# VHH binders against LysM domain-containing GPI-anchored protein 2 (LYM2): the designs that were tried, part 2

Target 1, 295 residues: LysM domain-containing GPI-anchored protein 2 (LYM2), of Arabidopsis thaliana (Mouse-ear cress) (o23006)
Amino acid sequence: QMTGNFNCSGSTSTCQSLVGYSSKNATTLRNIQTLFAVKNLRSILGANNLPLNTSRDQRVNPNQVVRVPIHCSCSNGTGVSNRDIEYTIKKDDILSFVATEIFGGLVTYEKISEVNKIPDPNKIEIGQKFWIPLPCSCDKLNGEDVVHYAHVVKLGSSLGEIAAQFGTDNTTLAQLNGIIGDSQLLADKPLDVPLKACSSSVRKDSLDAPLLLSNNSYVFTANNCVKCTCDALKNWTLSCQSSSEIKPSNWQTCPPFSQCDGALLNASCRQPRDCVYAGYSNQTIFTTASPACPD

## First folded at step 4 (VHH)

Design q2 (from a6 with Y101S; framework vhh_7zox_3)
Fold by ESMFold2-Fast, scan of step 4:
Structure q2 (fold): chain B 295 residues (1-295), chain A 119 residues (1-119)
Amino acid sequence: as target 1 above (295 residues)
Amino acid sequence: DVQLVESGGGLVQPGGSLRLSCVASGFTFSNYWMGWVRQAPGKGLEWVSDIYSGGSTGYADSVKGRFAISRDNAKNTLYLQMNRLKPEDTAVYYCAKGRDSYLSPYDYAGQGTQVTVSS
């Protein structure tokens, strides 16, 4: 029945979200990148904490889950992926096969039919292109920003097992998804899992705001001039530093960002607080004083 | 037009078995999830079981291990095998056509079939 609500009705109408994709057959990062129309392979590498030099032809084993970043838009109370994700019908395709096998159960054929206004889902033709509306959300959880992750439930799973796997609790999962217990948790359907994001000093007026990263992930931001990582072992604090690993985009050279003139002194520290990344504009990289003393 | 016609109900003693059938018409049966819901005398509707188009099944805790849902797509028919029946299973059983919505999973078209478990 209904595993997840994917309600999306908060003040944030668009955001970055994640889906957990797996295939019954072996595939490659190249095929996954193409299927989900991900413009930059690094987005997939960062979401899965894979080395930057990982080949696009890297094998993905059957049933191995790969986290895929998607652009989420809230509309009429529900979050769905944008129109970049399309599937072109091939010989012998049927809509239910596209939903369950090609997109791993992340979407239903009824939802594909609805958003594409398909008159008869049994009379699709080779070469037709359909938008694939993947579930997502941008809503805050108890006032906190989270990374919403569409998790396809495995047969025999419990709310407790899923909560433990993703570092949340049964009550939170049940309430977020509008279910009362394990009896409503059904295999092969997506569940909205709220992943805790690392605390960030990124300004609301930054071009990368809000910069939300889940544990064991990284992103290149500020035109590839800054690498940010999220690691729970570093007190869930976003760690950003200048990077020369990738050629800057838009900018010829990266502006410096590791200084904060006038950084606020903390009386309990022997030193001024550290300068941390606070976002960027088309012209500069912002910095601000860290919220805690350097150790 | 969507039609769901239930049959197979009746009077049975505790510990007995019954098999319910639901014949569907007016839609492509194999493409929809299907389910069973029941209403005991003086009580509200209770979800019993469902089966997705891909074959995955779900069961209410009250019937797990005793009931088995299945479908025959060639015959447009949904089944519910009910074993080790209890007096608490006495209800009108309705066949439900799935609508894939996270807020409202079923559209009902059936009239129901009465199951009475009594000595």
Scores: ipSAE 0.000, ipTM 0.099, lowest interface PAE 21.4, mean pLDDT 82

Design q20 (from a6 with R99K Y102F; framework vhh_7zox_3)
Fold by ESMFold2-Fast, scan of step 4:
Structure q20 (fold): chain B 295 residues (1-295), chain A 119 residues (1-119)
Amino acid sequence: as target 1 above (295 residues)
Amino acid sequence: DVQLVESGGGLVQPGGSLRLSCVASGFTFSNYWMGWVRQAPGKGLEWVSDIYSGGSTGYADSVKGRFAISRDNAKNTLYLQMNRLKPEDTAVYYCAKGKDYFLSPYDYAGQGTQVTVSS
């Protein structure tokens, strides 16, 4: 009966994770942003590698999957989305419809009922607000940071097909989800898929630590002063550059990148190492020597 | 191989009309949403309009009420009817094929057709 455990018991208690959302009816990025309480449309655009000028009214095909970033919290061994994601009951809604049709199978009506302490899930009223506890995880995979992605299994899928689609393997996927094989893989239910993250030089004391991005995504960080991209074709290395595309937040103007230690730039390489983004504070954008030699 | 061939562009005076066409091949046209994007001189790409396989349409605020997107699945052809054209509509117009899995920048775009709105 289980498709994924979404175990979350590591040292990291909160993180950013992703869910794969699809609607059986045509929708818009605006509707998806509202449904998942995503404060900034740019977070959705970045997760899907969409142009920054993409309209919020951009149409989304029936059954087309959109990656939605969510805030994850670990509690009692499992990960769930925070309380920002709420649904207000409308005319003719029932909890199973909310779970399967509105949230695309990312949650069960039993779980909605449980976390909202609903005595009778068949007796809900128009205007009631319920927390929607989406599955997630912050756990490392074999000591490495990953971006956990709640993938809704499509009818007829196998572990091998899903593993190949997301660049993992059957044994990793089965082990992570606490399943033995394809017979336990249930259509229209979420599976925990570990997406490889680009390697980051962001310091542990940075306000954006840990900064984890999956392939073909971007984020604006350091109060919108820095754009970071993840591209597997660039050796899975997080690429961060100063950006003026977005107005800075909290700062009047973007501070310059800090100076790298010259000794680190020349350490153990034939050519000097690049100076790369290492995070930010309330006053400074940090840099450090790239962990990889340019030679 | 995916091919998209645009036509119907040209020079037109403000207030005029043009109808763009895009002939698609190399994929099952009826299964994909299709769109138009444009690039004005010295500017980035701007989404103009899209249409689902079932006929549902979307439009950029700048063209809403003036442009109409349509498709003919039997002819594998996408259209953009452009009415009450403005100088600001001057751009190369590209036909674009939607993605299968993620809503990402369009999967494929054609070579484009130039639209110039000038007196």
Scores: ipSAE 0.000, ipTM 0.153, lowest interface PAE 14.6, mean pLDDT 84

Design q24 (from a6 with Y101W Y102T; framework vhh_7zox_3)
Fold by ESMFold2-Fast, scan of step 4:
Structure q24 (fold): chain B 295 residues (1-295), chain A 119 residues (1-119)
Amino acid sequence: as target 1 above (295 residues)
Amino acid sequence: DVQLVESGGGLVQPGGSLRLSCVASGFTFSNYWMGWVRQAPGKGLEWVSDIYSGGSTGYADSVKGRFAISRDNAKNTLYLQMNRLKPEDTAVYYCAKGRDWTLSPYDYAGQGTQVTVSS
């Protein structure tokens, strides 16, 4: 069963995933947003828990890792980013340079060549546009939703160090990636790291389902009317609140949260449950009773 | 063709100062990230400093407070003022240009300029 790949063959065929991007040279959030075709800077800000007013021209230091959200699809048993991420060949570019230096080792030149059906990878021309297939996954881990994070392994890393850094364990990392020990950790190669997601009350039929956030991140959802945050210090519970920080999209004004049934809020707890965000439709913001008692 | 020509290196004693210059041609200098990278004997390339087209600067921790990067867009020239030089600053220093005005990584050209810090 071990394959050494970003396995992606579960019931969910598409999802949001993360890649850890770093450059050997200084860059900006603008450059990263452009490189990864991220439509809204806010999604990068949220993935990195940066203030909403962070400038697009915010400096990113050499070797500083920025988490970039990508759209993931399962295909032939592995996960790959969608075709929105493209690179235009410039003078003196070679595919290995594009893979290693431009995309920070998140992809190999062999994979770029394969998915773009390049007849001879040593004969590329200025102005050609190639899809960049970044590794990802949508699969659950042991029945639990996780945010898959493509971590580029640093020289001298161990499974134990990476596991400790991301709050997982050696056996989980080894099994997920189909490796048996540190000798198979290759520098500058992506490793599939499962980040624990905050527990969500979002309905499976919601337009933002599944809403999966890793620790120390936020997202604006329900046409910017709701801000959701994930903080491990709050019992790994997704915290969603009405927000007026961002102008609503698609709606003239934010609709009110649906009222919860008072009897449901009082069910099986010593104190009334909180009425929490449960997703949205084109017309309504849904709510439900919190699955956990307040005390 | 992009050309970057470094100069100003030399032999200097510890605690001394040097100013490196890089004359750029073949592109609109004012629109690009510019920086300095160095390679010490037997080691890989190390980023030293950079300056955004809008003027904001960054420095490696090893040189903060000692080095100052600047640019003269009218002369298409990048500078690195190096103060309180240490033996560990001994390296070939390369001028670097961003690949596009908004895109990293850097391109660099020319043979660099040798800086030797020795008594």
Scores: ipSAE 0.012, ipTM 0.468, lowest interface PAE 8.5, mean pLDDT 86

Design q3 (from a6 with Y102W; framework vhh_7zox_3)
Fold by ESMFold2-Fast, scan of step 4:
Structure q3 (fold): chain B 295 residues (1-295), chain A 119 residues (1-119)
Amino acid sequence: as target 1 above (295 residues)
Amino acid sequence: DVQLVESGGGLVQPGGSLRLSCVASGFTFSNYWMGWVRQAPGKGLEWVSDIYSGGSTGYADSVKGRFAISRDNAKNTLYLQMNRLKPEDTAVYYCAKGRDYWLSPYDYAGQGTQVTVSS
């Protein structure tokens, strides 16, 4: 039974990935944040382009999809969420219910059983804690930066419809997931959907490298000192600005952006290039000349 | 003529303490961010700590909880109280006046004062 292979064998062994979560019952952003062990509500708000002041008690309607960022690790050719996401067995829980109802079909009971080395999946006890291995990937697609999104397939969906919904194509989806046609799309199972990422000038040695954002999302980085946004209408270019909206973490105050070399800004262009965010370290925020000449 | 004069360095055993001082002249001290950067033998410059004109402080992860930066604007003097010193803290310590305190180089740096942590 196939929906996605979630292959993860490239040079990047850990990254941030996304899952599309929905519940059959009404819930809240608070409940979703807790379920997926998301440390900062802002990560969920940014992934869904919600206002920064959105309450954690914000209602999420039945079957409404919320994009949840997860920490992804690649091992033995596949990607899986970190040990941070765990579920404590409650009265009348069975493993298949946890997989299909609690986690919205993002994982199978067989996979939960396998990674937790459960001898008999019908023999679970109230209070037991199990790692929930959500599917993910960190791999580039055809040399391009992408954000992998675990999409739960709806009954009656086609590869063409999913491709159109997420701005990709049938061939890409089929190849990425190891399927040859619509007959292999299983309802209520996850499919690996590659979301195009905005181009970034972030250095490979940056603490936030690789910084990958899909269209119509934002993130706070550099200990909350920098806000980055991705908008396809801005030529898929990551836009990062100094921010004072959030109190800095780790740093007492935000360090200033380094000044770019004037000669570098004037190199190979008629007009000076923009000085753009290039990542951060424990001591500094890096900048570099934009790779494109100004209009 | 901008001048920064460091003092207070010396030889100390691991776990010991030192207080560095920097006397500034040639500019309006109270209007500028000030900091400490260090250079260990065979290494590049490393930012240690800074203090803004308003008194807000920052510290490198390697020294947090052990070092305390302070300033006396009336005396044009910057201080670094160094506690629980480690062999890894061995370096020449420079007082710096800068506009980018998270990056070296600063606008001006002094001659430095040697700190050696050894048993």
Scores: ipSAE 0.000, ipTM 0.079, lowest interface PAE 24.5, mean pLDDT 83

Design q4 (from a6 with Y101H; framework vhh_7zox_3)
Fold by ESMFold2-Fast, scan of step 4:
Structure q4 (fold): chain B 295 residues (1-295), chain A 119 residues (1-119)
Amino acid sequence: as target 1 above (295 residues)
Amino acid sequence: DVQLVESGGGLVQPGGSLRLSCVASGFTFSNYWMGWVRQAPGKGLEWVSDIYSGGSTGYADSVKGRFAISRDNAKNTLYLQMNRLKPEDTAVYYCAKGRDHYLSPYDYAGQGTQVTVSS
């Protein structure tokens, strides 16, 4: 029914994931933010590498793809978005229209009907609110952390074209989605695309663990005290720096970065390692020696 | 190999005008969104304007009504007409190519052109 299986059965049961959203009509970042219940516009700006001061009224063209971050949960072997994403039925709405036109094909009407236990999908009423279960995954790919991206397949697409577009390969896409070849790609349906994540030094006990960012994106973490960016041109290494661009949340002031052990900075490298962000707690920001030697 | 080459920057007095140009190569220009982003001294990148493949435009609130973005697909060239310039418009202006029809200044930004608005 769906193009991709969106298997979610690994040790990680919740994570941040991405969907590629497009509308057949012109829209705005404001409308997209509202539709996907994204609390902070910055999350959308960061996922699309847009300047922090980008207007929420920024126009989005018909068929232009915007990457929208969603909260993913694994249940019974598949990943779905949390219950924050809901749609209120309006005059003349039908579930297939909600799935195909409003949510851009990211979900099927059958899946909306199933998770909301709708007795008859042709008998919905104005004002009813339905959970929209967007596909996602938290699973590692061949032992590596990836950012799962729900890509809506365009008519006439091939696995090779999609693989080239997202920097992966045909066998990886086919295996991940449980398909054998191009004939099983369903137009206007989501496909699970694994986006390579920048290498992170964030500790497993950090409040932002695991911090996974795909190429050409950023996030504010540690109560807005730290900005992290992912750039493939910087050796796929997560770059985190203290930031004053946004007022701290929860903290009165940003705590200083913990001092790195000088012995760790000089260990097993010809040049001293960098002291890099390693996560945060309610009281402090952690640091550690960069895992890669500088050269 | 994507290449974006900006030109047209310079020193102007408040209230003056400048026209920036960006010549693109290495991709099918007409199929992609193009935009302008700027970086003022001591500040982060700010989105200024974009133009979609179909010609529709968007502008930051700070420049709306003063700046006009346009494109010439036959010449693979993006333009930014800047009118009624303010000291606050002083910045390096970068031409940016959209990734999958969306702006991506980090992967596809040019070298930039300096605009200084001062008496």
Scores: ipSAE 0.000, ipTM 0.137, lowest interface PAE 16.6, mean pLDDT 84

Design q41 (from a6 with G58Y; framework vhh_7zox_3)
Fold by ESMFold2-Fast, scan of step 4:
Structure q41 (fold): chain B 295 residues (1-295), chain A 119 residues (1-119)
Amino acid sequence: as target 1 above (295 residues)
Amino acid sequence: DVQLVESGGGLVQPGGSLRLSCVASGFTFSNYWMGWVRQAPGKGLEWVSDIYSGGSTYYADSVKGRFAISRDNAKNTLYLQMNRLKPEDTAVYYCAKGRDYYLSPYDYAGQGTQVTVSS
């Protein structure tokens, strides 16, 4: 059994989530990208705040945790990764090895067997492809959007230690995961950790809504025309700016930022409010007046 | 607020030794992994060594067998014992507080201490 329930039953049925992946053997970002079917290496670089020019062949040391973004869908009351994450059975593979060694304990062999309707999990064939249902959630926590992070519990960890590590509290972790105390915390099994998201001005009708970033991460959005960063040291405020670092996708060139609502630019502040990123459509990049007055 | 204060740098001849110290404050030192990174003149940051809360240590290939990282949790202090120093070890050495994941840059770094190895 998994340590956490990964309940996913809220109004939001799909989202982006994170898993913390580590391998007992040295690997590369390329191997991790391939294993998790991540389309753009930049998604992994951003989730780990690595330089944009980091090589795909960048070494990942044994037992180093890499945050991997996954597409999450709520199904039957729990969150699971979409069907793009598949594993092809190789010589001498068994499902428990795939779960514990290949996917670092992020999934159980019982769950792999269940979702793939495997009649006998001890009788698998080389070349068979199985969906790997990684745990995730899209649920809000106490009405607030969070980035759910599937944390594989280290041997000897306590709820208090994990809560301190990720900036949450023991009660929140226990309640979110449906556990009472440390005795139910299983080593090498995933725990649902809610990461605080930076506040953003992204509109609900934006193509990137909701844009949720955890501390020390970045993302390229609006067809690579906008770079957003989340830094707790900047008052947990999402910082988005136009970027020319990456060639635009879907657009030939980046459209200019739309004009802010002029009525809000000087309202209740000594100086005009900054225009901040508010999302995008197929034709334009939206901006709105910052909810905070300039320094 | 997090503060990291390095000391122990200086001028030393090739083959010599130095011990760097870093006094940490503003967080529960014993709960975090800690490390050393360095920047040689005109070059980028180079990772040197890490130590986990449990005492496990890791070293860059360039310093293995010559440097030893250690910590004193009762004193909130991180150490780097540098032996058999080479001219290429000349750099500003920064004490760094680890993040919740290792592939990322460190959460915080101190102001640094200069190490110069020359004859």
Scores: ipSAE 0.000, ipTM 0.129, lowest interface PAE 16.5, mean pLDDT 84

Design q44 (from a6 with N31S W33Y; framework vhh_7zox_3)
Fold by ESMFold2-Fast, scan of step 4:
Structure q44 (fold): chain B 295 residues (1-295), chain A 119 residues (1-119)
Amino acid sequence: as target 1 above (295 residues)
Amino acid sequence: DVQLVESGGGLVQPGGSLRLSCVASGFTFSSYYMGWVRQAPGKGLEWVSDIYSGGSTGYADSVKGRFAISRDNAKNTLYLQMNRLKPEDTAVYYCAKGRDYYLSPYDYAGQGTQVTVSS
């Protein structure tokens, strides 16, 4: 058994996933955005809880981890990033260098070679473009939606250490990755870490469904009219509010939050229940009554 | 209110050693990514070293093999052991708190402690 199975059931399944990227050399958010083909810098800012006005040229120091959102697709039981993430071979590049140094160990040269059907991985040419198949998953964990995070294992790490870092447990990590214990953890290789998602009221018929955010992240949704944040200290509940911080896309002006309907305030609830964000369509923003309070 | 208080800086000769300490308060120290950054006279901030909540560490190439970062979660204290110091290590050293377990850049830094390496 090897570390990092990244099992992904359902060949028609797609989702957003995360990878933890670090570079041995200083870099910038611009370089990371370009490397991972992230169309909107805001997605990286939100995944890392950085201020909205953070410059693309913001320095990222050597070995500092940046969470990068990627588009994940399940195929033949395994999740991989979509074909937008490509690397163009430069002078003196070899496939193992691309895997280990350029992409920080998130992928192996064997996997790059396999998906690009490279006859001889030791014979590559300047200017060749290769798909970089980063590991990911869209699978639920024990019936719960999670954000899968590809964590590059540090030398000397244990399952217990990694579990504690990410708020999970040894058994969950071991089972998810198909390993028995620490002896099967491989340094500088990716491990599938399930990050708990904040509970969301977003409807299944919403254009942004399912909206899954891990702790200490934000996203702008509903054509930039709604900002959603995830904070474990708020009972793992997704917090969404109307926002005017960014000009709307597709809409000239943001539609108002529609009136929430039908849910009565439970007298046993210690916190007031309000209308909460429930998604959007091409025409409107949906709201619903807040979830029932814990009993 | 988040507080980071650095200490342990001073004047030392080339080849010498210093141990910096940073006492943290106002947040759950054990849950946070922590690091050291420095600023030499007339230069910008340079990352030196970091440590994750679980103990995994990273180092800038300029200090690798000479510096060692560590933490004592029971005492809310971050340390930087600096060995074989060079004149180019002269800088104000800042203790820095990460935004989350693995988020970088840092969202808070202390007031700093001066390290001067000269004969």
Scores: ipSAE 0.000, ipTM 0.133, lowest interface PAE 15.2, mean pLDDT 82

Design q46 (from a6 with W33H; framework vhh_7zox_3)
Fold by ESMFold2-Fast, scan of step 4:
Structure q46 (fold): chain B 295 residues (1-295), chain A 119 residues (1-119)
Amino acid sequence: as target 1 above (295 residues)
Amino acid sequence: DVQLVESGGGLVQPGGSLRLSCVASGFTFSNYHMGWVRQAPGKGLEWVSDIYSGGSTGYADSVKGRFAISRDNAKNTLYLQMNRLKPEDTAVYYCAKGRDYYLSPYDYAGQGTQVTVSS
């Protein structure tokens, strides 16, 4: 039994989600990247607001939490990570060890057994590969997009403490997870925590739509030509800038930003509106006038 | 141990200019996103400006077109050029370093520098 429901039954069936991972032993970003099948180390660096030049061999201390982005899919009312995340059984492994020690309590051995249709979870063989179904959600909260974060509850935690830590409230956490109070909060089990996303001007027809970033994270988008940052201190507004820090993918060179009429004064603003990133296509990067008036 | 030492504040008339400096030590300055945050008397922290390791910059709407952020990686120094200062710019200005962890955007190591804009 998990602490939270991880309900996933809204109109959005796939999305990006986050899990909070920690190991009882020291590890590296390389080992975490490999364990979670994260294609690009930058996704982990961005989720944790780490410098771009952070080494893949950077030490991660015991019990240090690292946010790991995962691909989420909703099925039968519940969200789980896609089949990219798998574990190959090694000598002396047992499923409970894989769940609690290798994946830090983010999944139960019962759930691993269920989704892999294992006839007897006590009879596994070296070299067998099992899908690891990590909890997630793509559901909107009160009509707004959020980044769902699978938080492994620490012993002695309360809903109030977790709510304060992540900028939500006890009622929202309790309702989202289908629990009544602290007595149902289980240590070392994942809780669905809704992280507020920065508001963006990214168009619904953009290849990176919806671009949802939680506080203190960045992402490289538009084939590495644009860096977007989410910071609560910037009024929860997504900040996107052209970047030459990383070589473009798919494109030989970054196309120029399309110009918008942000310099034009209108009756609804005292100053001309800023041009902000609005997404990209296979040929171009889009900009639009900021929905907020300057000044 | 991270240390950020701000300087360049003072008393200035409306319409005047000031240049703030922040000397960083205890980390590889060129690798980090850096910024300026301010706190007016009796108010919360307000983000002012930031600059990424690659040189891209951001500005709060309230200061855009008046303030310019820059960095000198050889000197481990962050700057904020403040032009056309207004009374509402009166605040303690803090130099901020990007955090290793996701729960905090900045690491405030300095005492800040006071900027007072008064006629």
Scores: ipSAE 0.000, ipTM 0.119, lowest interface PAE 16.8, mean pLDDT 83

Design q47 (from a6 with Y52N S56D; framework vhh_7zox_3)
Fold by ESMFold2-Fast, scan of step 4:
Structure q47 (fold): chain B 295 residues (1-295), chain A 119 residues (1-119)
Amino acid sequence: as target 1 above (295 residues)
Amino acid sequence: DVQLVESGGGLVQPGGSLRLSCVASGFTFSNYWMGWVRQAPGKGLEWVSDINSGGDTGYADSVKGRFAISRDNAKNTLYLQMNRLKPEDTAVYYCAKGRDYYLSPYDYAGQGTQVTVSS
């Protein structure tokens, strides 16, 4: 039996998802970044709301959970991490150790064997590289965008406790995972937890669409020219501002934010609407009128 | 049988430069974090710099802006470019093999190469 089924069959076939990783031994952000093939440490820092100047050698205590962003793809009704996440077999490794200890229970050795077409999982060689298929989803929940989070269930947990921890409800969590009660929660197995996303004005044709952030996280987008933050205390509204903290990637210099249509800013509100980030293209940074009226 | 062979050390005047090399064998070089550690006369081992399989680098505060670590996976070779050398950089420099998923401590170190910064 499975704790969660990570259904992924909606209109969005690829997205960014999150996994909750913990190690039984002390580790570092550097080791976690390498393990999950995260190209830029900033992605991990943003997902955990850590300062930009946090060292790669920052200690992560035993059993401390770190949120790791992964690229998710939907296929045959389920979501799985991109093939970039690979593990190279070391001396004395066995697949069950890789799954349970190295990847913290986010994957099973049976799943690693299956996707890598391993004829005999007890016969692996030092230096072999195996794809690590982490669970994920890109599906909307009741028509709303969410950030799917693969939560490894702790021994003694209940659906009610997990729901309360992550700001959802028992019935939503049970329905999403295809279970009927606490008896089907398996310790050390991943559960699909839907994290509420901040409301975004990013256009569907933007290169960063859909831009979904869970509470207390940030991301650099538009070739590092824009920093977006999500804070529940700001009415779950995505806050994006121009930034010079990081060197632009594809552009020589950051283009200015495009000007908003003045007619849209003045429409239907007591005061003019704010001009907010709406995404980017290869040449420009888009803006649009905020969907919410100023108070 | 892991082997790391360092070279490029020597005597250099303050403000000078040296490039250290480390040729690795006995493991799949491209899969591992690699680094440099040093031991000054009468002192303990000090971490200098490291680099992961993807080219992401780290440096000790004492060498930031002066040293640059790099790797050539096709040649199984690790490099340390040392610029604006100071007398306090005098040490035996060791090439070190780490683990790609756990990097505390290094799994193996070579024989070392002596760097002396003096007039």
Scores: ipSAE 0.000, ipTM 0.100, lowest interface PAE 18.8, mean pLDDT 84

